# Ledger of designs, part 9: VHH binders against Interferon-induced very large GTPase 1 (GVINP1)

Target 1, 242 residues: Interferon-induced very large GTPase 1 (GVINP1), of Homo sapiens (Human) (q7z2y8r1479to1720)
Amino acid sequence: DKRLFVLSILGLQSSGKSTVLNALFGLQFTVSAGKCTQGAYMQLLKVEETFTEELGFDFVLAVDTEGLRAPEHSNKSKDRDNELVTFVIGLANLTLINIFGENPSEMQDILQIVVQAFLRMKQVKIFPSCLFVHQNVGEATATDQTMDGRRRLEQKLDEMAAIAAEQEQCLDVTCFSDVIRFDVNTHVYYFAHLWDGNPPMAPPNPRYSHNVQQLKSRILMTATQESRGNIMKISDVKSRVQ
Key: E = the ipSAE of ESMFold2; O = the ipSAE of OpenDDE; V2 = 0.75 times the mean of E and O plus 0.25 times the DockQ between their complexes.

## First folded at step 3 (VHH)

Design p11 (from e8, 19 letters changed; framework vhh_7z1x_3)
Fold by ESMFold2-Fast, scan of step 3:
Structure p11 (fold): chain B 242 residues (1-242), chain A 123 residues (1-123)
Amino acid sequence: as target 1 above (242 residues)
Amino acid sequence: QVQLVETGGGLVQPGGSLRLSCTASGFTFDYYGMNWVRQAPGKGLEWLSGISRSGGSTSYADSVKGRFTISRDNAKNTLYLQMNSLQPDDTAVYFCAKHGIEYSSSEGWFDPWGQGTQVTVSS
């Protein structure tokens, strides 16, 4: 049986999620792709043989959801999204949370869903890592922009964690870092122009390239840590998904 | 260091065929698997096909299965993509890329692929 690293991608922008996946892992050929019974799209990527021993896994299972829906008054739609997100996070070694632009309402919606799901996972003793990818960020200066963005995101995550903890009656949770291990300075990555319409024809903006490499390094470090104890076998995933 | 040069694109009518080539330099070509990916106007990258280092194993995205064939010639450091039954939806810039998740990649993540070759399928 082969070793499997599971990467889940959550967000409201499906095309951006695919671009991030390709950028982070380099390009791998797909062994299999399709939709599971829970409604997630799965793509199985084979790791080049030369790197499997170094990384500690043979395959990457990329799990993507259709763009998450904004919460509506209907509890049926919200329950479906909560079940799907819980399944996807529960399956993952690492979850990427993809946020697009600066619409406060859309950002709040995705953060609320994600924080609630991680809080539920904490209650069942599942502690996956998470990373935030913020796309399409305007800037006057890149450094000032990202610092302000980090502060806003941390504040919103803490607010959502406090609300979720109150709703779930978790008195020991007061901020997002109480829910999962999180550092806004090392677990959030900002990309201004990652998904511009034109194909890449030249080396990217140096900051873009540097941020992609930093995120890739963090993902590979997380994958290496997971492969030392928590990595799944492909047969285990098949039995749990089917 | 790593350089990949894609050629063979052009304008073709629906139902037509094209053969793309990718010439590799700056690394030991026959030690690595290779991929073809594309980017349609206004969209992100889409993986199309992969081939193992020896050419003994291939994989294809559902969108191109049965229409595209990946192959390689390790003696010439060249990767190929034979594209048949082309449709307007196949219009994109096509890139080749060295596959492999590198534990420690140092610089320039675009280094694994070249500038691409434009394929336009139009009546």
Scores: ipSAE 0.000, ipTM 0.127, lowest interface PAE 14.0, mean pLDDT 67

Design p12 (from e8, 17 letters changed; framework vhh_brivekimig_d4)
Fold by ESMFold2-Fast, scan of step 3:
Structure p12 (fold): chain B 242 residues (1-242), chain A 123 residues (1-123)
Amino acid sequence: as target 1 above (242 residues)
Amino acid sequence: EVQLVESGGGVVQPGGSLRLSCAASGFTFDYYGMSWVRQAPGKGPEWVSSISRSGGSTLYADSVKGRFTISRDNSKNTLYLQMNSLRPEDTALYYCAKRGIEYSSSEGWFDPSSQGTLVTVSS
C-alpha cells in the first residue's frame, strides 16, 4: 500500500489558489483525475519516484475547497462554509490558508471561519498543522510592509480566537496560539504581484521566486516530519471518499 | 557551501559515447536525490535524468531513455551519466543538480549553479 500526504488549500473564490498550487507542484508531480466529496475537490498527485525516499510518502492528495463566500452572504451559506472547512481541516496533514489582497473585511471573514474550525478540532483533541499564504499584497517585498502585515494578521487571528472562544465558552483560549501552534514570523508567506514584464521578456520579481522556494521547502519539511508519524495509506482514503 | 563540479564532456561523432561525472562537496551527498539537466545553444534548460538518494530508483526524459544511464557512488560523493548512441541534438552544456529540501529559504528542488560540462556531437 502506498503512503499518502493530504494537503488542503482553503481560500475565498478569488484567492489565487491555482497560482500557489502550480508553484508548488509544477512538473515534479503527475496529476490524476479529480473527485468531488462534500464540496471539496480532490486531486491525486504522484511524487516523482526518485524523491519518495526523501519525503517518506508516495502521493499527495491535494484538497481544494469550493471558494468560501463573501461576508454579505446569509447564515445558511456560513453554515455550509463552516461544515466544509471543518471537514477539510480534519482530513488534512497540512492546511494552507490562502488570502488574496488586502481587504480587511474579507480577511476577517475567512479567518473567523478558519479559527472557529481549529477551535472545534482542539476540543476533540485534533491539532492540525497550518500555513498562511498571502497573495497580491502591495509592496509585499518591502521588509517594513511585510512586518506590518504579519503584525496585523496576528492581531486579527487573536481577535477571531477570542470571539470564537467566547461563542464556544472556552475559557482557556485567549489568543490564536492557544488554539494551534503558530508563529506569525515562520508560518506566514507573502507573495507580491509577479511582474511579467513590459515587454513580457523583462526579468521576474526575484523576491517572488525566493518566497515560492521558501514556502515549498516549509511544506515539504512539514510533510517529511508528518510522514515519520502516522501517515495515511491510499486504501484508507479511497474507502472514505467513495 | 554547496560545490558541484562536472567533468567528462568533449567532442564525439554521432553514435559515440561519453561518461559524465559530478563531484559533490559541501553537503551530505547520500541524503539527497540528484539530477542531470542540459542546456543546448539558444534553448532553455531541459531535465535529462534523476536518481534517488540510495540509487535504487531512476527516471529518464523520453528523449534519452534506453541511451543514457544515471548512477551514483555515495562513498565517493560522485554522480555519473553514461551516454550512449549520442545524437547531434544531445549537444549541450550538462549540469548536475542537488535535489532536496531544507527549512532554509535558500534550498530549492533544483538549482543548477555549477559551471557544467560541454558535450558536442558532430563530425
Scores: ipSAE 0.012, ipTM 0.466, lowest interface PAE 7.6, mean pLDDT 70

Design p13 (from b10 with T100I; framework vhh_8emy_2)
Fold by ESMFold2-Fast, scan of step 3:
Structure p13 (fold): chain B 242 residues (1-242), chain A 122 residues (1-122)
Amino acid sequence: as target 1 above (242 residues)
Amino acid sequence: QVQLQESGGGLVQPGSSLRLSCAASGFTFSYYGMHWVRQAPGKGPEWVSSIGSSGGTTNYATSVKGRFSISRDNPSKTLYLQMNSLRPEDSAVYYCAAGILYDFWSGYPDYRGQGTQVTVSS
């Protein structure tokens, strides 16, 4: 049986999953793809043989949620999202929380969903490992990547997490770092536009390449640590996914 | 590596006050929420209080609300718990925790120290 690293991508928009995966692992050979449950799509990627020993796994199972756009006012939609998110986080070795664009309300929605998932997961004693990825940010926003800018973002995330936790009556959560493994200096990645202009004539944006390399290093480090402990095998996914 | 060191406990009479301290190192203290948890002999651990990274949000367990006050000093990387009107049922080992309280419950990473003993008796 072969070693498997499960990477989940959670967000209100599923656009950009292939771009992120290709940027992180290069052009990977897709072995299999399909729907696992309502709202979740799985893609099995084979790691190049020259890298399997360095990484500690043979395959990457990418799990994508096809839009968490259910209205907040509907209990049925909210229950669906909570169940899906709990499943996706529980299956994954690492979860990427993906925000596309610069809409503040999307951040609040994702934080609410993550807090609810955390509350559900505490009953089964599973600890989530998550990274925040903010894609397709404008250059005006991306230029303020200084410590001051990141600290202002942290303050906003903390306020939103506190509101979400109070709504769920989770008194031991007061800020974003109480919900998931989060450090604004190492767990938040901003991806500007991929190109320095409009393709096909524009060259790749150097900032994008740098951000990809940092995120890739973090993911690979997490995968390497997991391979030393409790690595999942492909046969295990069949029993857990059903 | 993350290190947390509690201090300030002792033996006191009912109705007394104590101030607990927690010195933090190995992480960017000002970016993390902080918590106080206690455990009495023969009982499970109990969450006591939490404070947000900036100190803007504070929460308390019903059993201590109005008597205990949590605060922090980010420049000195220190967390405090001011305990007033102490009762025999407050007797416990008091621990501090950073960030995800679930890590503290699960023992991951195992950075939990022995805490600081508070005994309210005599």
Scores: ipSAE 0.341, ipTM 0.762, lowest interface PAE 2.7, mean pLDDT 70

Design p14 (from b10 with T28K S53K; framework vhh_8emy_2; at its last look DockQ between E and O 0.02; V2 from the best seeds 0.00; counts 0 for: pae E 17.8 > 2, placed apart)
Fold by ESMFold2, look of step 5:
Structure p14 (fold): chain B 242 residues (1-242), chain A 122 residues (1-122)
Amino acid sequence: as target 1 above (242 residues)
Amino acid sequence: QVQLQESGGGLVQPGSSLRLSCAASGFKFSYYGMHWVRQAPGKGPEWVSSIGKSGGTTNYATSVKGRFSISRDNPSKTLYLQMNSLRPEDSAVYYCAAGTLYDFWSGYPDYRGQGTQVTVSS
């Protein structure tokens, strides 16, 4: 049976998740038909034969959520979002957290749910990895903005980890790096604007294409770290999804 | 401060063996997978081998599989590459890298050393 690396992407509706997935995989992997199960859209992407021995897996399962709800005040939609995020993170070897723009309230909501899910995975000794993708960030002072944005994100993640630790009664957790292995300088990717229009007629922003290649390289190299003990066979994933 | 220091390179004849080592400091070595990457003059970097954080899982580029062996010693924070049956095509500067190869490609120096030269000639 073939070996499978599971990659999930989370984010709110209209946050550019499908644009990132298409840029990462739509033209470079052989893609099987996708299907929905348990509120998540899943696609198999075949790794080219020349790379399967290097990477230690044969397929990537891309898991895309239907999208988290826009901010609304319903407790029922929050419970559904929490369940979906926990399922998606628990299934994945690597989770991409997609953030669009710099809205503090939207960032807070996403980060709170995600940090709680990772803390729950830690409690059951599941240690998935995460990368953050922050789209539509201004370009005028990109180096300064990304460093300042990294500091703000790290501080917010640490705050959310402390709150989640109290809620889950995990007194040994005081910061986000206690929850998962995380380095804000290497696990956060900032993306420039993608120009409007349908491919291939729209001119792409060259910086966006470069950002995508950097992220793709990181995803593949991170998957090398997961070769030991974390790579599942397709039959194992079928059992966990059912 | 992350520091990686490669050693063990040299000038050798084809068919010889070398053992490279990489001394690590400034981070929790046992928390990270480790990699060897090489770069020949005028060429881009080439991934050589990777090893998981416990040392149980290894992967190799097809160009070196069967000739090279990666290992690590977590107590001494040291990564190794045993290179057998060396060929002129193996001549390069060899770097070790911690975490992911993205950090190496991005040029972040805390995740790679200055490298050790391996030259296989004549």
Scores: ipSAE 0.000, ipTM 0.122, lowest interface PAE 17.8, mean pLDDT 68
Fold by ESMFold2-Fast, scan of step 3:
Structure p14 (fold): chain B 242 residues (1-242), chain A 122 residues (1-122)
Amino acid sequence: as target 1 above (242 residues)
Amino acid sequence: QVQLQESGGGLVQPGSSLRLSCAASGFKFSYYGMHWVRQAPGKGPEWVSSIGKSGGTTNYATSVKGRFSISRDNPSKTLYLQMNSLRPEDSAVYYCAAGTLYDFWSGYPDYRGQGTQVTVSS
């Protein structure tokens, strides 16, 4: 059986998740007929044979959600999103958390869903790796305010973690880094206007290619480290999907 | 890369006090919540206490609340555990940890030290 690295991407509805996947791997995820359980879409990527021994896996499974809803007014919507997020995180070796635009309420919404899901995973002793991708933040913000942006994100994550921990009585949680392995300086990527629209091909702006390659390199590095232990087999994924 | 060095353990009688220290290096200490976890012979790891990044938030396991006090000194990158009114049931190897306690739950720790042995016996 072949070794599989599972990469999941989470984000609010219309947050440009498919654009990120297209840039990283040349996929058009929303066109995929590979719709999986609970609104998750899966696309399998084969690693070139020359790299399989170096990387320690044969395939990358890219998992995209159909989009999480803003949780502002509906407990039923929150239950649906929590279930989907729990499934996607539980399947993944690495989860990308996609935050789109400069609207603070959108950031608040995704962070509430994600932190609560990670805290629930922690209670059953499942600790996924994650990276934050904050895109379409304005070019000045991505360049001049990245340090301020990182501090604000860290403060919001810590606030959400403390609130969730109090609700769940998780006394060993005081901040977000107590929930999962996280460093705001190395686990957050800021992209200004990654792409103009949602094209089915490579990014339209070559100036962002370097940042995309940095993120891709970090993803592959994480995959290589995970392959030394807890990497899934394709047969495991088939049994979980069915 | 991340290194945590615990010290201060020893053999003491019931009712005694000990102060444990944890010297941290290889990471930005002030960016992480810090924890004390203990493991007694033949048992799994047990969370003891946690402290927030600035030292403003402290939490304790029910079994040690009122007897133990956690503190930290960010400039010296050191975590402390003051243990008072020690009981035989407190006998364990005490480990400090930064951030998530995943390594203790998984049984293959990357981000913990060798621990310091505390034995409370008459």
Scores: ipSAE 0.412, ipTM 0.790, lowest interface PAE 2.4, mean pLDDT 73
Fold by OpenDDE, look of step 5:
Structure p14 (fold): chain B 242 residues (1-242), chain A 122 residues (1-122)
Amino acid sequence: as target 1 above (242 residues)
Amino acid sequence: QVQLQESGGGLVQPGSSLRLSCAASGFKFSYYGMHWVRQAPGKGPEWVSSIGKSGGTTNYATSVKGRFSISRDNPSKTLYLQMNSLRPEDSAVYYCAAGTLYDFWSGYPDYRGQGTQVTVSS
């Protein structure tokens, strides 16, 4: 029975989720403008034997997901998204929440669903981890802008936590960090643009690569920590999905 | 050294009031949400109340809502729990905790005191 670390990613349609996963692990998830992953796509990655002892797991299950708020599902989008998010978060040891741009309304909707899902997990004593990836952060976003961004995100998450708490009758929740272990300073990663300039002739942005490496390091750290306490076995995945 | 020291517990009659205090030291008190949790004999830990870092947000368990009031004084690094209209079922060891409730429930609390005994009996 092999040890498994499950990594999932959530985000709006066409937000660059698959791109992030591909960049992280050299995966081949479909990256297409206009066509999004349907449902959930999973790839099992074998950890090299030399690292299994250090990492504490044998495989990584990477889960790419359908973009949230897909126009194709406009009428049932909320319920479907809720189900998908809950499933994905419940399955994963770590979920990446991918945010692209600063559309306030869309972001709010996603955050609400995400926070609610985590709250539900908490209620059943499941404690997954989460990292936020905010893409398309301009170079000009000096350290100060990122700080403001972090504050805003934290505030929004706290607001969503309050709403979710009311809905789920969880009176012990005062902020998002009560729902899940979260620090806006350490659990949010800002990504530069993938390209240095305007495609198709633009070269890859070296900052993006750097950002990916930073995120990867954090993911591995998280995975290692998780393996020490609650390592999932492949056999456990079946039970968890049910 | 980080320390949380609860005080103010005791034996009281039903309907009476107690005020618990938690003195914090060794860490930046104002940076942490604070919580009261209690544990009765033979029962698991029960969340009682929480207060945000600035003191602006407070929450209470249904069982104590309207009777208990949580407050904090950041300059003195002290957490309080005013307990009114005490009932026998409120009898427990009361603990002060710093950090997130997530950490607490996940078994990784940042800081927790030794507790103070509250006994409500006629």
Scores: ipSAE 0.000, ipTM 0.267, lowest interface PAE 12.8, mean pLDDT 84
ESMFold2 (binder alone), look of step 5: mean pLDDT 82; pTM 0.833

Design p15 (from b10 with S53N F104S; framework vhh_8emy_2; at its last look DockQ between E and O 0.03; V2 from the best seeds 0.00; counts 0 for: pae E 17.3 > 2, placed apart)
Fold by ESMFold2, look of step 5:
Structure p15 (fold): chain B 242 residues (1-242), chain A 122 residues (1-122)
Amino acid sequence: as target 1 above (242 residues)
Amino acid sequence: QVQLQESGGGLVQPGSSLRLSCAASGFTFSYYGMHWVRQAPGKGPEWVSSIGNSGGTTNYATSVKGRFSISRDNPSKTLYLQMNSLRPEDSAVYYCAAGTLYDSWSGYPDYRGQGTQVTVSS
């Protein structure tokens, strides 16, 4: 059997998740039809044969959630979001946390969900990787603002990890890096302009293309690092999903 | 501030061995995959070897397989490259780098050091 890398993308509704997936994978993969399971849209991407040996896997399973905390849902939205996040993180080798815009309350909400989910995964000995993608930040949010943003994000994640660790009585957790493999310098990506992948579109600037390529390379490196010990065969994924 | 400092290079004869070291500071060393990249005079950069963040996964360029061995010591934040049976074509400036394997050769690594010169000649 062929080797599969599972990539999940999480974010609040209207966060531009499909635009990121299109930019990352629309040009280098053949795409199979997707399947929706329990609020998660799954799509199989076949790696072009010329790249298979470099990457160490043959397929990518992209898992895209419907928006978290969707206000128009009338059911038990909080319980469903928690179960969906747990399922998606437990399935994935790498999870992208998609943040759109600079609204502090939206950032707080998604970070709270993420920290709680990853702490639960640590308690059951599942150690997925994550990257943060912060979209819709203009050119004026260049390196000096992104350095401040990284520092603030690290502090907030550490504070939330400490609070969650107290609640769950996890004595060996004092910061977010104790919960999962995380470094704010290499695991947080900013896009200066990110245009919706739906028509009509404005073309991205050169810095957008560079940031997308950096993110893509990090995703592929993570997959390569997991190819010998963590990455699963397609047969294993079929049994887990069913 | 992130720093990577290579050492251990020098002038040696063909068939000799050298061990390169890379001291890391200013970041969480155990969270990064690490790499060795080399650049000979008048040539573009060439990937040499990579090691995963825990040290369990290693990869090598075909030109160095069986002769070079990559390792790391996470408590001391140090990356190593043991180079055996050195050949004149191994002469280059050797850089350590942290980040994605995909970007190491495109000029977009997350971090890299200043390099250490290895020269193999009679």
Scores: ipSAE 0.000, ipTM 0.118, lowest interface PAE 17.3, mean pLDDT 66
Fold by OpenDDE, look of step 5:
Structure p15 (fold): chain B 242 residues (1-242), chain A 122 residues (1-122)
Amino acid sequence: as target 1 above (242 residues)
Amino acid sequence: QVQLQESGGGLVQPGSSLRLSCAASGFTFSYYGMHWVRQAPGKGPEWVSSIGNSGGTTNYATSVKGRFSISRDNPSKTLYLQMNSLRPEDSAVYYCAAGTLYDSWSGYPDYRGQGTQVTVSS
């Protein structure tokens, strides 16, 4: 019975989720415009034997998910998305919340669903971790944008937490950090554009690669920390999904 | 290193008032909701009150609602609990906690103070 760290990613349709996973671990998730992933797609990654002792787990289960708020599911979209998000967050030790661009409406939609899911997990004494990946951040104002972006994100998360708390009658929750371990300075990663310029003629952006490495380091650190507490076994995953 | 230090506790008579303070350091105080939790001898921890990051949202346990008031000062990184109309059943060690309560009690991160004793007795 091998030790397992489960990493999942959530985000709106066409937000670049699969691209992030691929970049992180050399995975082969489908990357395309439009409907790319249905439901959840999982890949099991073996950890090299030389690192299993240090990391504290033998495998990483990477979970790619269907894009949220898909136009194809407009009539069923809310309930389905809620179920999917709750399932994925509940399954994972760490969930990446992928945000693309600065559209406030899109951001609000995903944050509301995500915060609600985390609150539900808290209620059943499941305490997963999360990291936010905010993609498509411009280079010229990266520092200022990141600071303002962090502030805005934090504010929105807190707002959603308050709403969720009222709905679920969680009196001890007043902000997002009450729902889950969260610091906007350490749990949010801003990614540059994948390309240096306009595709298809543009070369890969080295900054994107750097951002991926930073995120990867954080993920591994989180995984190591989780393994020191309560590591999931492969046999436990089957039970947890049922 | 994260530090929370409670103060203001003591021995008081029923009906009296106390004001607790919690001095925070080692983390971004304004990013975290703050909580008061109390634990009486032989009992488990009891949530008392919570306040949002900006102080705009406050919640109270039913047992203290109308008598206690939570507040915070982010510039000074201090959390407060005004306790009025104290009762013997309010006697406990009062802890200040930051972020999710689970983390505060599990020690990861250790966002909980050592507590301050409040004793209400005639």
Scores: ipSAE 0.018, ipTM 0.303, lowest interface PAE 7.7, mean pLDDT 85
Fold by ESMFold2-Fast, scan of step 3:
Structure p15 (fold): chain B 242 residues (1-242), chain A 122 residues (1-122)
Amino acid sequence: as target 1 above (242 residues)
Amino acid sequence: QVQLQESGGGLVQPGSSLRLSCAASGFTFSYYGMHWVRQAPGKGPEWVSSIGNSGGTTNYATSVKGRFSISRDNPSKTLYLQMNSLRPEDSAVYYCAAGTLYDSWSGYPDYRGQGTQVTVSS
């Protein structure tokens, strides 16, 4: 049985998560792709044999979600989003949470669902890793602006965690780090506009490409750490999907 | 390397007070929630108290609420537990932990100190 690393990507329709997925995996060899469940698209990527021993896995399963929290709301849509997020996070070794722009308050609904899902996973002793990716950050070269963004995200995550913990009566949870391993300085990435100007006529931003390579390297490092502790095999995916 | 070092335990009479300290190193202390967990001889671990990363939120087990006070000093990377009106039932080894608690003992990552013994006896 072959070893599998599962990478999940969460975000709203307009969050640019499909762009991130393409940028990260567009040059990888895809052996299969398609819909796995309502709202989830899966793509199986083969790791080159020269790297399998170093990384500790043979394949990467990339899971992308359909847009969450569409502008038009319904009770079915809310319940569906909650189920989809729980499924995707539960399946993953690493979850990328894609935020459009620097201000996390504009992603409050998705952060709430994600934090609640992580708290549920904690209660059943499942501890997936997560990384936050901010897209379309203006003047991302300014360290002070990036530090303020990290502080705002941390404060918002802590608020969501406290609310979720109160609802679930989890007294040992007071902030987001009590829910999942998280360091705002090492688990949050800021990406300027992908394009220099307006797409599709603009070329890719060279700095964006560099940041994608850094994120790719971080994902691989995280994958190596996770695979040593929580190795999944292809047969395990069948069990997780019923 | 991550390290948590508890201190301040001892032998005291019922009704006495003790202040426990936990010195942290090897991680960004101000980003982690901190916890006190205790284990009495022959019993499983019991969660005692938690404090948020900024010190804004504090929670206590029913058995210690009103008697114990948790606090932290992020600049010095130190966690404290002020224990008042101690009872024989409070006798245990007290451990500090950082981050996610999954077994009422170990944090996630595995950030747990070696503990400090508290004995309340007449």
Scores: ipSAE 0.373, ipTM 0.771, lowest interface PAE 2.6, mean pLDDT 73
ESMFold2 (binder alone), look of step 5: mean pLDDT 83; pTM 0.837

Design p16 (from b10, 18 letters changed; framework vhh_7d4b_2)
Fold by ESMFold2-Fast, scan of step 3:
Structure p16 (fold): chain B 242 residues (1-242), chain A 122 residues (1-122)
Amino acid sequence: as target 1 above (242 residues)
Amino acid sequence: QVQLVESGGGVVQPGRSLRLSCAASGFTFSYYGMGWYRQAPGKQRELVASIGSSGGTTNYADSVKGRFTISRDNSKNTMYLQMNSLKPEDTAVYYCAAGTLYDFWSGYPDYWGQGTQVTVSS
């Protein structure tokens, strides 16, 4: 039985989750890949033996959801998405939440489901780690958009946390930071368009590569810290998926 | 622009010491793992030593364990390889590499230096 670090990624079906995941890991590092029974795709990545002791785990399990796409007038579909999100966040040592577009309000439903899942886990003393990845931010106004985007995300997270807390009858929660350790300045990554024009004729955006490398580094720092206190075994993952 | 610049290579007699340096620029040095690879003529490039982003953890190839020491100074954006008790088998071009730990797991660091030649001959 080997030790796992579980990394999950959430987002809408057309949010570019696969682009981020491929940029972080690539297919060449996958030992095995498969679909689990709750609409998630898993990729198992082997850690080189020289690093397993330093990191505290032998494998990285990357879990990608097929995308959240509940029809607006389907309560059954929304319940299914909520169950999937709660499961995926609960399974992971770290969850990446992929936000597509330049305005968090376009992703309000997803943010609400995610915040409610974190709140439920706080009630049972599970404190998952998360990072927000915001894609398709305009490069020409990147500084202004990034600052405005962070402010809007923080505001929406606080708003959704307050609403969820009221619904769960949890009076000690008034903002998102009451639910999980979150800093909008360090836990949010803004990615400009991959191309600065129409692909494939436009050259790739150089800042995109830099931001991917920064995100990789942050993920590994988080993984190393998490592995010291809360590492999973392959048998543990199978028990949770069962 | 990201740059890794190696220095300290040269020609030495067996049993002597060399200290390699790698000066890094164009990225946040303290976020990256660093390592030294080497490549002898006709052989594949091999990882010799690696060091975590904070300097708290180090790893060495069996062939150099006990003779080489890797270290870093995040305040100077520099990584070092102290090579003691050098052997003819250590003759190779030594490459500085930077990557996330993930990239070192896979054997494909994000950035490479141009290399510095180390020759151990009598």
Scores: ipSAE 0.000, ipTM 0.145, lowest interface PAE 15.1, mean pLDDT 67

